# VHH binders against Protein LURP-one-related 7, part 24

Target 1, 182 residues: Protein LURP-one-related 7, of Arabidopsis thaliana (Mouse-ear cress) (q8gwl2)
Amino acid sequence: MADSETPYHPDPEDLRRIPVDLFASKKLPGLSSGDLGFADSSEHLVFILRKSSSSLKSLLDSSGVPLFSISRLHNGVWELHKGDVEKRKDLVLTVKRTSKRFSKTESEVSFAGESSENLVIKGVPFQKSCTIYSQDSIVAQTSLMYKLRQIYVGRSKFRLTIFPGSIDHSLVVAMVAIFLQG
Below, E stands for the ipSAE of ESMFold2; O stands for the ipSAE of OpenDDE; V2 stands for 0.75 times the mean of E and O plus 0.25 times the DockQ between their complexes.

## First folded at step 17 (VHH)

Design n5 (from l2 with Q99T; framework vhh_8h63_2; at its last look DockQ between E and O 0.76; V2 from the best seeds 0.72)
Fold by ESMFold2, look of step 17:
Structure n5 (fold): chain B 182 residues (1-182), chain A 121 residues (1-121)
Amino acid sequence: as target 1 above (182 residues)
Amino acid sequence: ELQLVESGGGLVQAGGSLTVSCAASGRTFDDYAMAWSRQAPGKERELVAGITEGGSTYYADTVKGRFTISRDNAKNTLYLQMNSLKPEDTAMYYCAADTWFGEWSGDFDYWGQGTQVTVSG
């Protein structure tokens, strides 16, 4: 019998069904100088972006373990490989700009291997405006914190909202990072 | 220790053109987002134009169609070509750089000292 007087508290599986917010900032507890962090609403680090050299970047988990390496080719195409910059494994995806109209930029994400899944990213990179689409559905979307509240201008944050779906959050963060740099 | 030095400012007639430059030193800037901001006396500093590592550009509405930002990573130099100048474009123009994505509510990691642009008439 259900307990109608007790508030519903989601179990871990139910929490997968609501949007997740990550907050990108250059200033977070535990974040090294020069890194960009993605944290939860309590400012606990979830992902870290780190530059290795002018052409190579890493996406790390909260413990600093490399998940992906990011590189930009001379033709403007970006590649994501699994693993760190010293030991890059298989190519995971590429991102290529497909159009620019009235300051709006579109890019296509192509996954490596036998997947027919392609995603489209739209936004204004310099303004940290980014929305990732899978056909008719939004996978993730950024919003600027200073537009939400003026008193937080000096915190240098933006919010990334990841909607429930099949795409791993680390891949979403990598795609956002690529789009905003390119 | 990225250092930014602007040059090319000066006095021009309304309707004229001017290019300002920003030389970077201490390190290369090819993986930085770069920007031009300006400040007129008694006004807030405003972002004029920006360009990401990958070359995506942004322009304020007040300058769109008249100004062009560009970067030459081989020469470690940022440019702002200003055409059809108006008296309201008169300001100190600052070069700025950000380690990651660019515009952080006007909070860039590195700034130059500025170069004055004055438009008569």
Scores: ipSAE 0.694, ipTM 0.850, lowest interface PAE 1.1, mean pLDDT 83
Fold by OpenDDE, look of step 17:
Structure n5 (fold): chain B 182 residues (1-182), chain A 121 residues (1-121)
Amino acid sequence: as target 1 above (182 residues)
Amino acid sequence: ELQLVESGGGLVQAGGSLTVSCAASGRTFDDYAMAWSRQAPGKERELVAGITEGGSTYYADTVKGRFTISRDNAKNTLYLQMNSLKPEDTAMYYCAADTWFGEWSGDFDYWGQGTQVTVSG
C-alpha cells in the first residue's frame, strides 16, 4: 500500500510567514551589464536596479517593467515614485539620513499618503549592511555572504532577508538600495 | 571605461602626514562607490577606506581615526588623508571604483595602478 504522500501544499498564508531571501549581485543570469540584480535562492531574477545617473535610478521587475523611480533631491533626500523615471507618478516614500556616526548611518523612511508608518534604517552602507526597523520589529536585514561561512559564494553578493510583514518586497528592495548608496 | 590614476605617494617619516589622490576619467565619477585599498609586500590586499555615492564612509580598524577618505565630484577626484602614519602603513595604495555599493572582497569594477607610500621608522 504505497502511502501516496499527498504533496504538502503549504498554505499560502503560511508562506507569507516565512522570511524571504534575495541575493543581490552584479553578475546574474539575464542581468544587463551595469545593473544590480536581486535573485531568489534558485538564482531567478526577481528585481533589477538600473542606474540612469547618480541621482536617478529605476527599480524594475524581472521582465524589465519599471516599478519605481528613485531620485535624489539637492538636499540629499531620496524619493521613491511609482512608475518609470520618465513618467513618474505618485510619491510613495522618502528616505532621509538622520544620523551619521563614524561608519554607521541612520535614515528615516516616511511613507506618503495616509500611512503613518515610519521606518528606520540602520547600518553601514559601504559594507552593504543594513537593518530596516518598524518600531521594535525588524522588517528586513542585509548580510554579507562571506560572513555566513558560505565559502563558495562570491564576496560580491549580499543577502537580503525580508521578514514577514505588510510591506511589499519591492519597496523593501528600493529602501535598501537607497540606503546602501547613501 | 572608467580610468583611475593615483598620485601623491612618497616617503614620509613615522608620525607624519600624507595625502594621496585618485583622478577619475572616462565616466561620471559620482556614479561610483570609491575605495582605497593597500597591499604591503608579502601581504594580501586589504580595504583601507570606502565612500559611497552619497558620501557614507567606512574605515578599516587599523586606520580608523587616522585616515580620512573624501571625494570631490566636481573634480572627479578621490582623496585619502593619512595622518599619524606608521611603518606598518607602508604599502602600495590603490584606488578602486564600484558601480554600486562597494564591497569588502576587494573585487571592485575598476582599479588604478597604485601609488607607493613608504613610512620610515
Scores: ipSAE 0.710, ipTM 0.850, lowest interface PAE 0.7, mean pLDDT 89
ESMFold2 (binder alone), look of step 17: mean pLDDT 85; pTM 0.859

Design n6 (framework vhh_8h63_2; at its last look DockQ between E and O 0.77; V2 from the best seeds 0.69)
Fold by OpenDDE, look of step 17:
Structure n6 (fold): chain B 182 residues (1-182), chain A 120 residues (1-120)
Amino acid sequence: as target 1 above (182 residues)
Amino acid sequence: ELQLVESGGGLVQAGGSLTVSCAASGRTFDDYAMAWSRQAPGKERELVAGITEGGSTYYADTVKGRFTISRDNAKNTLYLQMNSLKPEDTAMYYCAADQWFGTWSDFDYWGQGTQVTVSG
């Protein structure tokens, strides 16, 4: 009587409780030259960052469809808008630097609209190291791959870990991008 | 293609100061994270200082408090002010540029370097 091991279908809710890792690299399959890609653990491209200018970037999905535009204002504030850089729609969020001490930077994220959620990003931009906080909870964290004792991973790659939560992964990627360039 | 040309290197006595510069051409300078790296004879190349597009800075522990990285986007020039120089600071100093946030070793563009020699 072969105990038909009922394939453990993890509760979709349980799957939502597992952190998601994205790996950022300039060298990914299917990625165009000049772009930055975010891939999953299977090296599937998930998001693309494309630079239009120093003050304008696009976040695309893996198919190249624009999701958001990232822009920097003259006052140093970053804005995220829905849609393409050519057709910017509604403001989604703003990022403002609030503190800089030595190499450590803190920024505040304010969501547009009715959302009262405020996030804080802390880290060292040039080291591609940052943590996004929602009050006392961690939303996401970046780390350089070489610090993870992965011998075969070049220093040019960093890992983004997104913890379970309500914030869309694309927004997390956008916030990280904004912070790291700031 | 972005071209980087370092200048300002030379011989300086221990405790002295020196400023090296990196002139960028070919593309818009403000689109890049910039960095200074150095390589001493027989040693690996190491990151000395970095500055993002937005102006956030990073310094290696060995130079922290002594070196200052800055950029002038209008002049397309990167600077490294080096104070309180030590013999161990002797190295070829390279300017590097990265289009995405800066990296430790995989920069998109490199200069040819400028030699800094600190005599004890």
Scores: ipSAE 0.775, ipTM 0.883, lowest interface PAE 0.6, mean pLDDT 89
Fold by ESMFold2, look of step 17:
Structure n6 (fold): chain B 182 residues (1-182), chain A 120 residues (1-120)
Amino acid sequence: as target 1 above (182 residues)
Amino acid sequence: ELQLVESGGGLVQAGGSLTVSCAASGRTFDDYAMAWSRQAPGKERELVAGITEGGSTYYADTVKGRFTISRDNAKNTLYLQMNSLKPEDTAMYYCAADQWFGTWSDFDYWGQGTQVTVSG
């Protein structure tokens, strides 16, 4: 007979072998008016996007501590910097649109420093369609939660699925936010 | 608070053209996703066209190729140029804005609408 009462303590690596879902929503516990929250499947806040000015946004952790600032340059290139919008620090990555055909958009992510890896983002920004590729592998992708015939709990704007890999989840959220704005 | 006011509606013969405008006030809409929705008599409101902060556009299949959405952020004005109008395009046209990335029908701000009537 198996011991069904034994506490289950999943190893962190077991949990990292499955995709992680984050749900973007404007109405979540602990979220200030005007912010966009990214929550886990239990509606616990994980990341916050906050507007600072027309061309400048902050990505914050669940406690409101600034992680990155997002800005768009006059030439249309997007930059991600460490730290608060008041005192931006090191450049982390840039995103540049490389193709636009009708509604379909393709962008390239370039990381700062000496790296051979660039990512490609493809989708339809207004449709909240966004897939991030590392070569032929999918890093993350979005899907629209509410559709004409389908209702998901809460009024989330979209779901972000992050597949197991080496890229930090806060960077994935930042890249999605950049792509969907352009 | 962002306020949206539509204008430019009117009566147009089938096959004709018309431009409707949406002026924003109170706050600029530079980093908002913007959209036009419409509601015909006896029908549900439907999304017609959308445009992101960066200028990416979306069009409903029923208007693709005939309608053009555009934004002039310096003037805080959103436009919808409607060509080859059909009687089925008759509706109240609403300007809408979303603080984050657009949406199906759950926009944060709405105008009061401008009537477009296509005869003929």
Scores: ipSAE 0.554, ipTM 0.774, lowest interface PAE 1.5, mean pLDDT 82
ESMFold2 (binder alone), look of step 17: mean pLDDT 82; pTM 0.832

## First folded at step 19 (VHH; framework vhh_8h63_2)

Design p1 (at its last look DockQ between E and O 0.71; V2 from the best seeds 0.71)
Fold by ESMFold2, look of step 19:
Structure p1 (fold): chain B 182 residues (1-182), chain A 120 residues (1-120)
Amino acid sequence: as target 1 above (182 residues)
Amino acid sequence: ELQLVESGGGLVQAGGSLTVSCAASGRTFDDYAMAWSRQAPGKERELVAGITEGGSTYYADTVKGRFTISRDNAKNTLYLQMNSLKPEDTAMYYCAADQWFGYSWDFDYWGQGTQVTVSG
């Protein structure tokens, strides 16, 4: 009697060719007070950011399982490790600011290990403006969800669009979180 | 609950300088994004300057180059240094704090404000 509104089942190939949107919000069903959630278009949680301090945060999956710990070193470099803040495992990447002119910031992401690939993040952290580049391609981009002159979304809500590519979505969310905090 | 109290407002001549401060109490603000907003009579509140947990700053175009936001986490205090003041800077200045990332409409905590009046 109750009906789901799932009228479309796209070909898997079509899904691989379109961007994915995540919606960040402080107020979502199932989200604990003080956390920041990233949800799909149906408001189902996909990732959760949780703070313990300004230098220590966790990225969790929708089940609350820790994926990464985020830490800020005293020199201003950010580190992402696998696992919980209590028992951090392998270093995954670092983020370092490379340029700051007025409000505009650029940061470089360096992956741990033998990788020679770096990503660049540009934007205005305080205004939730963030674009992640791989070479000349856009990996992901944030945007505010409002009309010009009006805002209809709840507190701290913004959209993160992840374009088709090879980078894990949890890493994209972690990089955005790091950039916007620093 | 985090409480914010502004001080340092007053009357200042155009071209002059003034520092306003915001003392936080109830807990430290180390893990908050902080901001200054202002509101003149009959106008909407506007973001003036912001500073993230990691120290990245933001300034409205109308104050860029003249105002400096800073934080002293050891003293649990936020500052706004205002130089080259203009009559249009006259407003009530509010301290604000946010648990995540900060933006003018989504601040979780606000102070009561301190009046800055700039005369010609």
Scores: ipSAE 0.589, ipTM 0.792, lowest interface PAE 1.5, mean pLDDT 82
Fold by OpenDDE, look of step 19:
Structure p1 (fold): chain B 182 residues (1-182), chain A 120 residues (1-120)
Amino acid sequence: as target 1 above (182 residues)
Amino acid sequence: ELQLVESGGGLVQAGGSLTVSCAASGRTFDDYAMAWSRQAPGKERELVAGITEGGSTYYADTVKGRFTISRDNAKNTLYLQMNSLKPEDTAMYYCAADQWFGYSWDFDYWGQGTQVTVSG
């Protein structure tokens, strides 16, 4: 009788106070081939990125329920819509690259609606390195994996640290995904 | 399934230039991160350059300012322009593709490689 360990759902209040680490990998238990997973420190799947087509991706929860669709426009702008790729609902945010210098990229995030929150993402996409800024505060940061006493570029994993804030973790994951593909 | 075939390798004198190409077939790679890696005799394979789906690039320190990675999605072809070549650039050059973000050795597809030899 495999004790179905109830996925530890941290208290939303606790999530507001403590940074959360997610680990991205193509090799996670329960992850389908072709998908990218984001798991917690206990290797529990939290989010799934799935390709629907060459231009459309879906962000899913751990149950496979579509949360958002990601698309790239011809002008290079990325859009995040609520819902499934087949039933795109409201635009949530856009991501536009504003600067590229050598390997460093800067992108601006614009939220749809009345949200005046302007976010900036900076980093090196190919190195899985990015930081999301909200004015003078850090929203999230990705980092490479390290082994004890050895700095190595993780073959299949990178870490996403989400700092306490008001932005939904799913949106953070979406923004990171968009930036790293941009 | 994506297939990658490198071409353009050869013998070049130090200070010379060479462009290697990677032709993709089986499917389009427009949604893939692409990369060039190289392996010299007796050395470990190393990442040379990378390019994301959106066109963001990465270069190893050893090739910065000398090499340029680019992609033509319409032709389903990846390129590496190599300038100011050095003997230490001698290696088998491999094309790689990753369905997501690329980087490191977690690429989904690899080519067979094309040999680049730089004479001193």
Scores: ipSAE 0.823, ipTM 0.909, lowest interface PAE 0.6, mean pLDDT 89
ESMFold2 (binder alone), look of step 19: mean pLDDT 82; pTM 0.827

Design p2 (at its last look DockQ between E and O 0.58; V2 from the best seeds 0.66)
Fold by OpenDDE, look of step 19:
Structure p2 (fold): chain B 182 residues (1-182), chain A 120 residues (1-120)
Amino acid sequence: as target 1 above (182 residues)
Amino acid sequence: ELQLVESGGGLVQAGGSLTVSCAASGRTFDDYAMAWSRQAPGKERELVAGITEGGSTYYADTVKGRFTISRDNAKNTLYLQMNSLKPEDTAMYYCAADQWFGYPWDFDYWGQGTQVTVSG
């Protein structure tokens, strides 16, 4: 009698108080070839990034339902729209690179609508390292799961830690994806 | 499938310059992060330089200020300009492509390499 352990769904309120870790990998169960997955600590798929072209990506939920489309403009600005790439709806946010010094990059996130929240992303995109700041607070941070020069890379490429806040986790993933590709 | 072919390697004197190239075929690499790695005899392979899809760059400390990585998406070609070369830069240089976040070792595609030899 396989005790169907009911997956513990933490109280959404509790989730707001504890940092959440997502692990990004190209090798996850149920993930299609070419996709990037974000999984929780139990290796459950939470989000999927899919490339449509060099300038167009989709952020999907674990069921493959499009949440957002990511597009790059000719001027280098990234836009996040709600919905599928074929039916882009409302603009959600834009990401613009504001500084590049050697390997370090800074980008500014502007939310569409009445939101006055300004975010700044800093890090080294190629190293898959970034931190998202909201004024004096950290929204999210990435970290590599392995040391440089190690032959064996863990199952996850990097960890994304999302700190308690009001920003939707899907948006955080989108922003990280945009920054790391920039 | 993306195929990578390196070229431009050779013998160069210490202090000299050399540019190696990586030609991509099969598909465009404009949606890939690209990198140069090198492996010297008896040493482990090391990442030399990287460039994201958006053009952000990375350099190993050993080559900072001397090497420049660049990409021409129109030509589907990756470059590594190497200046002020040192004998310790002698290695097989490999081109690599990463679809997502394969840094630093889990690249999707690798070239066969081009040999760079720096004489003292």
Scores: ipSAE 0.786, ipTM 0.888, lowest interface PAE 0.6, mean pLDDT 89
Fold by ESMFold2, look of step 19:
Structure p2 (fold): chain B 182 residues (1-182), chain A 120 residues (1-120)
Amino acid sequence: as target 1 above (182 residues)
Amino acid sequence: ELQLVESGGGLVQAGGSLTVSCAASGRTFDDYAMAWSRQAPGKERELVAGITEGGSTYYADTVKGRFTISRDNAKNTLYLQMNSLKPEDTAMYYCAADQWFGYPWDFDYWGQGTQVTVSG
């Protein structure tokens, strides 16, 4: 759980929340071949990533209902829109790489509309290293580093930890998916 | 179905350079994570370099600064430029592709490999 050595005093609602772990895998109960699933610790699907065409991907809920579409533009910017790829609605956010040093990558998330919320994603995409920041706070982080061994086991899975906050978990999963693809 | 065919391997002297290529067919690979792995006799296959759909690269420490991975999506081709070659780089080099993110899980598609032999 959260470290208590320097207590944080959020709104009372935040004190009742704990981090959520999702496990990304290509092989899960109920997952179609070719999809990537994000499941809880009991292997129940929560989100599904599916390729819709060469440059378009869908984020789906556990029932297969489209939540967002993900596209990469020729200029390297990624876009997230509400809805299915055929019934694509409002632009939600864009992700743009702002720094690349050897394997380390930084990207900036810009939300559509009047939002001034800026998120930064840092990590090594090819190694599934991804941390999403809101200013100084960590929104989410990929890893299995919480196990005693600290040795990766199971080559078809990685862990995504989403920390308490106001950002929708489906948006977090979408941002991780975008960052890890480029 | 995506098919991968490597080429460009051969015998080179230590200190020399060589470029290996991987041609993809059956479909475009532009939304795949791509990688080069290698396997020397009696050793396990090891990841050498990787590149994501969006172009982010990764290199093993043993090749960083000497090898360059690149992709040309218009030609459906992956490259590995190898400079300052050492006898320890001798191996079968394999092209690999993954539909999603690549490492750490097994890649979905593999080529049959191209031999690189570095003489001392």
Scores: ipSAE 0.597, ipTM 0.803, lowest interface PAE 1.5, mean pLDDT 82
ESMFold2 (binder alone), look of step 19: mean pLDDT 82; pTM 0.833

Design p3 (at its last look DockQ between E and O 0.72; V2 from the best seeds 0.73)
Fold by ESMFold2, look of step 19:
Structure p3 (fold): chain B 182 residues (1-182), chain A 120 residues (1-120)
Amino acid sequence: as target 1 above (182 residues)
Amino acid sequence: ELQLVESGGGLVQAGGSLTVSCAASGRTFDDYAMAWSRQAPGKERELVAGITEGGSTYYADTVKGRFTISRDNAKNTLYLQMNSLKPEDTAMYYCAADQWFGYDWDFDYWGQGTQVTVSG
């Protein structure tokens, strides 16, 4: 198809209405073995997921600086804290599975503090199906990349589309990572 | 490096039950997504069932309600309980593991397989 997705000479407000795509992959320039990278459409790393142990993971920026630590509690609740796994700072959010039916999973995201924003995540974790909702609006959504990316980056795992809104992209990536693991 | 060894395959009559197991070694698989795939003669490999680190499961429609995937992290072992077996379930069953989330085309480790044969 020849259709253009980008207006020529875009107004800054128009750019804010364009969804952002991140591509999850195990094999990207600058990515260490064992990590999972989220890259832009040009294969430039934006975020890195790194495992520290079976219950502890880090979300890092493109320079490898820790943004958040992800931990799974024994009761099945997931926590996101600022900072790295060794010196975790303030709790940012929790994710708790609220239903599971025939592979379909639903989870609720609760932000720490006095925020009134709660999110719902629905999908099938094993199939990389993940949609994050704020009320009736879609915050972000994953889609499979297999047929579109067979030779692009080798073994791409999925695409994450983040729609325009107020939620920081690093938080969206963290929530997706939590949902797909649990 | 993670090593996977399947066992428990064999010959079973249609309508019967069988459990296959996958023992992991070299390291624990606690933070791996795990799966069972199968390949019948003359057919392509297909994903049968999967289970994430956190315990979320997936089943192919052809086995849903008949098969149950489970993991025992303390024993480093993955299981597939197969009930109401049909001749079309005959295949080599493979255990697979992935560092991140799992899916057919991106599993990092595979076992050698265990044969399940269902006679009718």
Scores: ipSAE 0.615, ipTM 0.812, lowest interface PAE 1.4, mean pLDDT 82
Fold by OpenDDE, look of step 19:
Structure p3 (fold): chain B 182 residues (1-182), chain A 120 residues (1-120)
Amino acid sequence: as target 1 above (182 residues)
Amino acid sequence: ELQLVESGGGLVQAGGSLTVSCAASGRTFDDYAMAWSRQAPGKERELVAGITEGGSTYYADTVKGRFTISRDNAKNTLYLQMNSLKPEDTAMYYCAADQWFGYDWDFDYWGQGTQVTVSG
């Protein structure tokens, strides 16, 4: 009698109160070559980053539906647009590097429209380490998963922890992607 | 497919300077994170320096203040300027490229390496 463990669907409200961990890797089940995936703790694909060209990237959901397009301007500013790279619709946000000291970088996120939220991202992009701040609160944080002594933890993964808040997880992933690429 | 070819290695005296280069071919690397790694005899390969697509840099503690990584996208070439070289900097230096963020040990492409030898 295979105990059909009813998949525990946490109350969406409860999910809003608990930090969410996503794991980024180029090696995930169901992920196409060249893509970067973000998976949950059960290795379920949640988001996909895909390159469309040298200057254009797409953030997709797990079904492959484009959510956002990421582009870099000639002046170094990054833009996030809603929709597919072929049909860039509304500007969602911009990311601009404001400081670079040695390996540490700081970037400012500006949302398009009426949103007055000022976000700052700080960290070391190449080390896959960044923290997104909203004033005095932490929105999200990345960390490398490997400890030199842990043979089994793939050095090719980093963890993204998204803390409870009002910002959509897809936007967080997009911002992290932009920051780490910048 | 991206191909990487290192050059510029050689013998240098302690305290000297050397610049190694990595020429990319097959495609442009302007959207890649690039890195230099090195491996000394009997030691593990270590990340020396990295540079993102956007130009953010990283340096190992052992080379901070002495080495500078840079990229020329127009020339499709990566550089590592090495100053104040020490005997412990002796190693095979490898160029690496990652299509995304530059994972420490999971770079997509590697060069064949160029030997740097620092005499005491």
Scores: ipSAE 0.838, ipTM 0.918, lowest interface PAE 0.5, mean pLDDT 90
ESMFold2 (binder alone), look of step 19: mean pLDDT 81; pTM 0.825

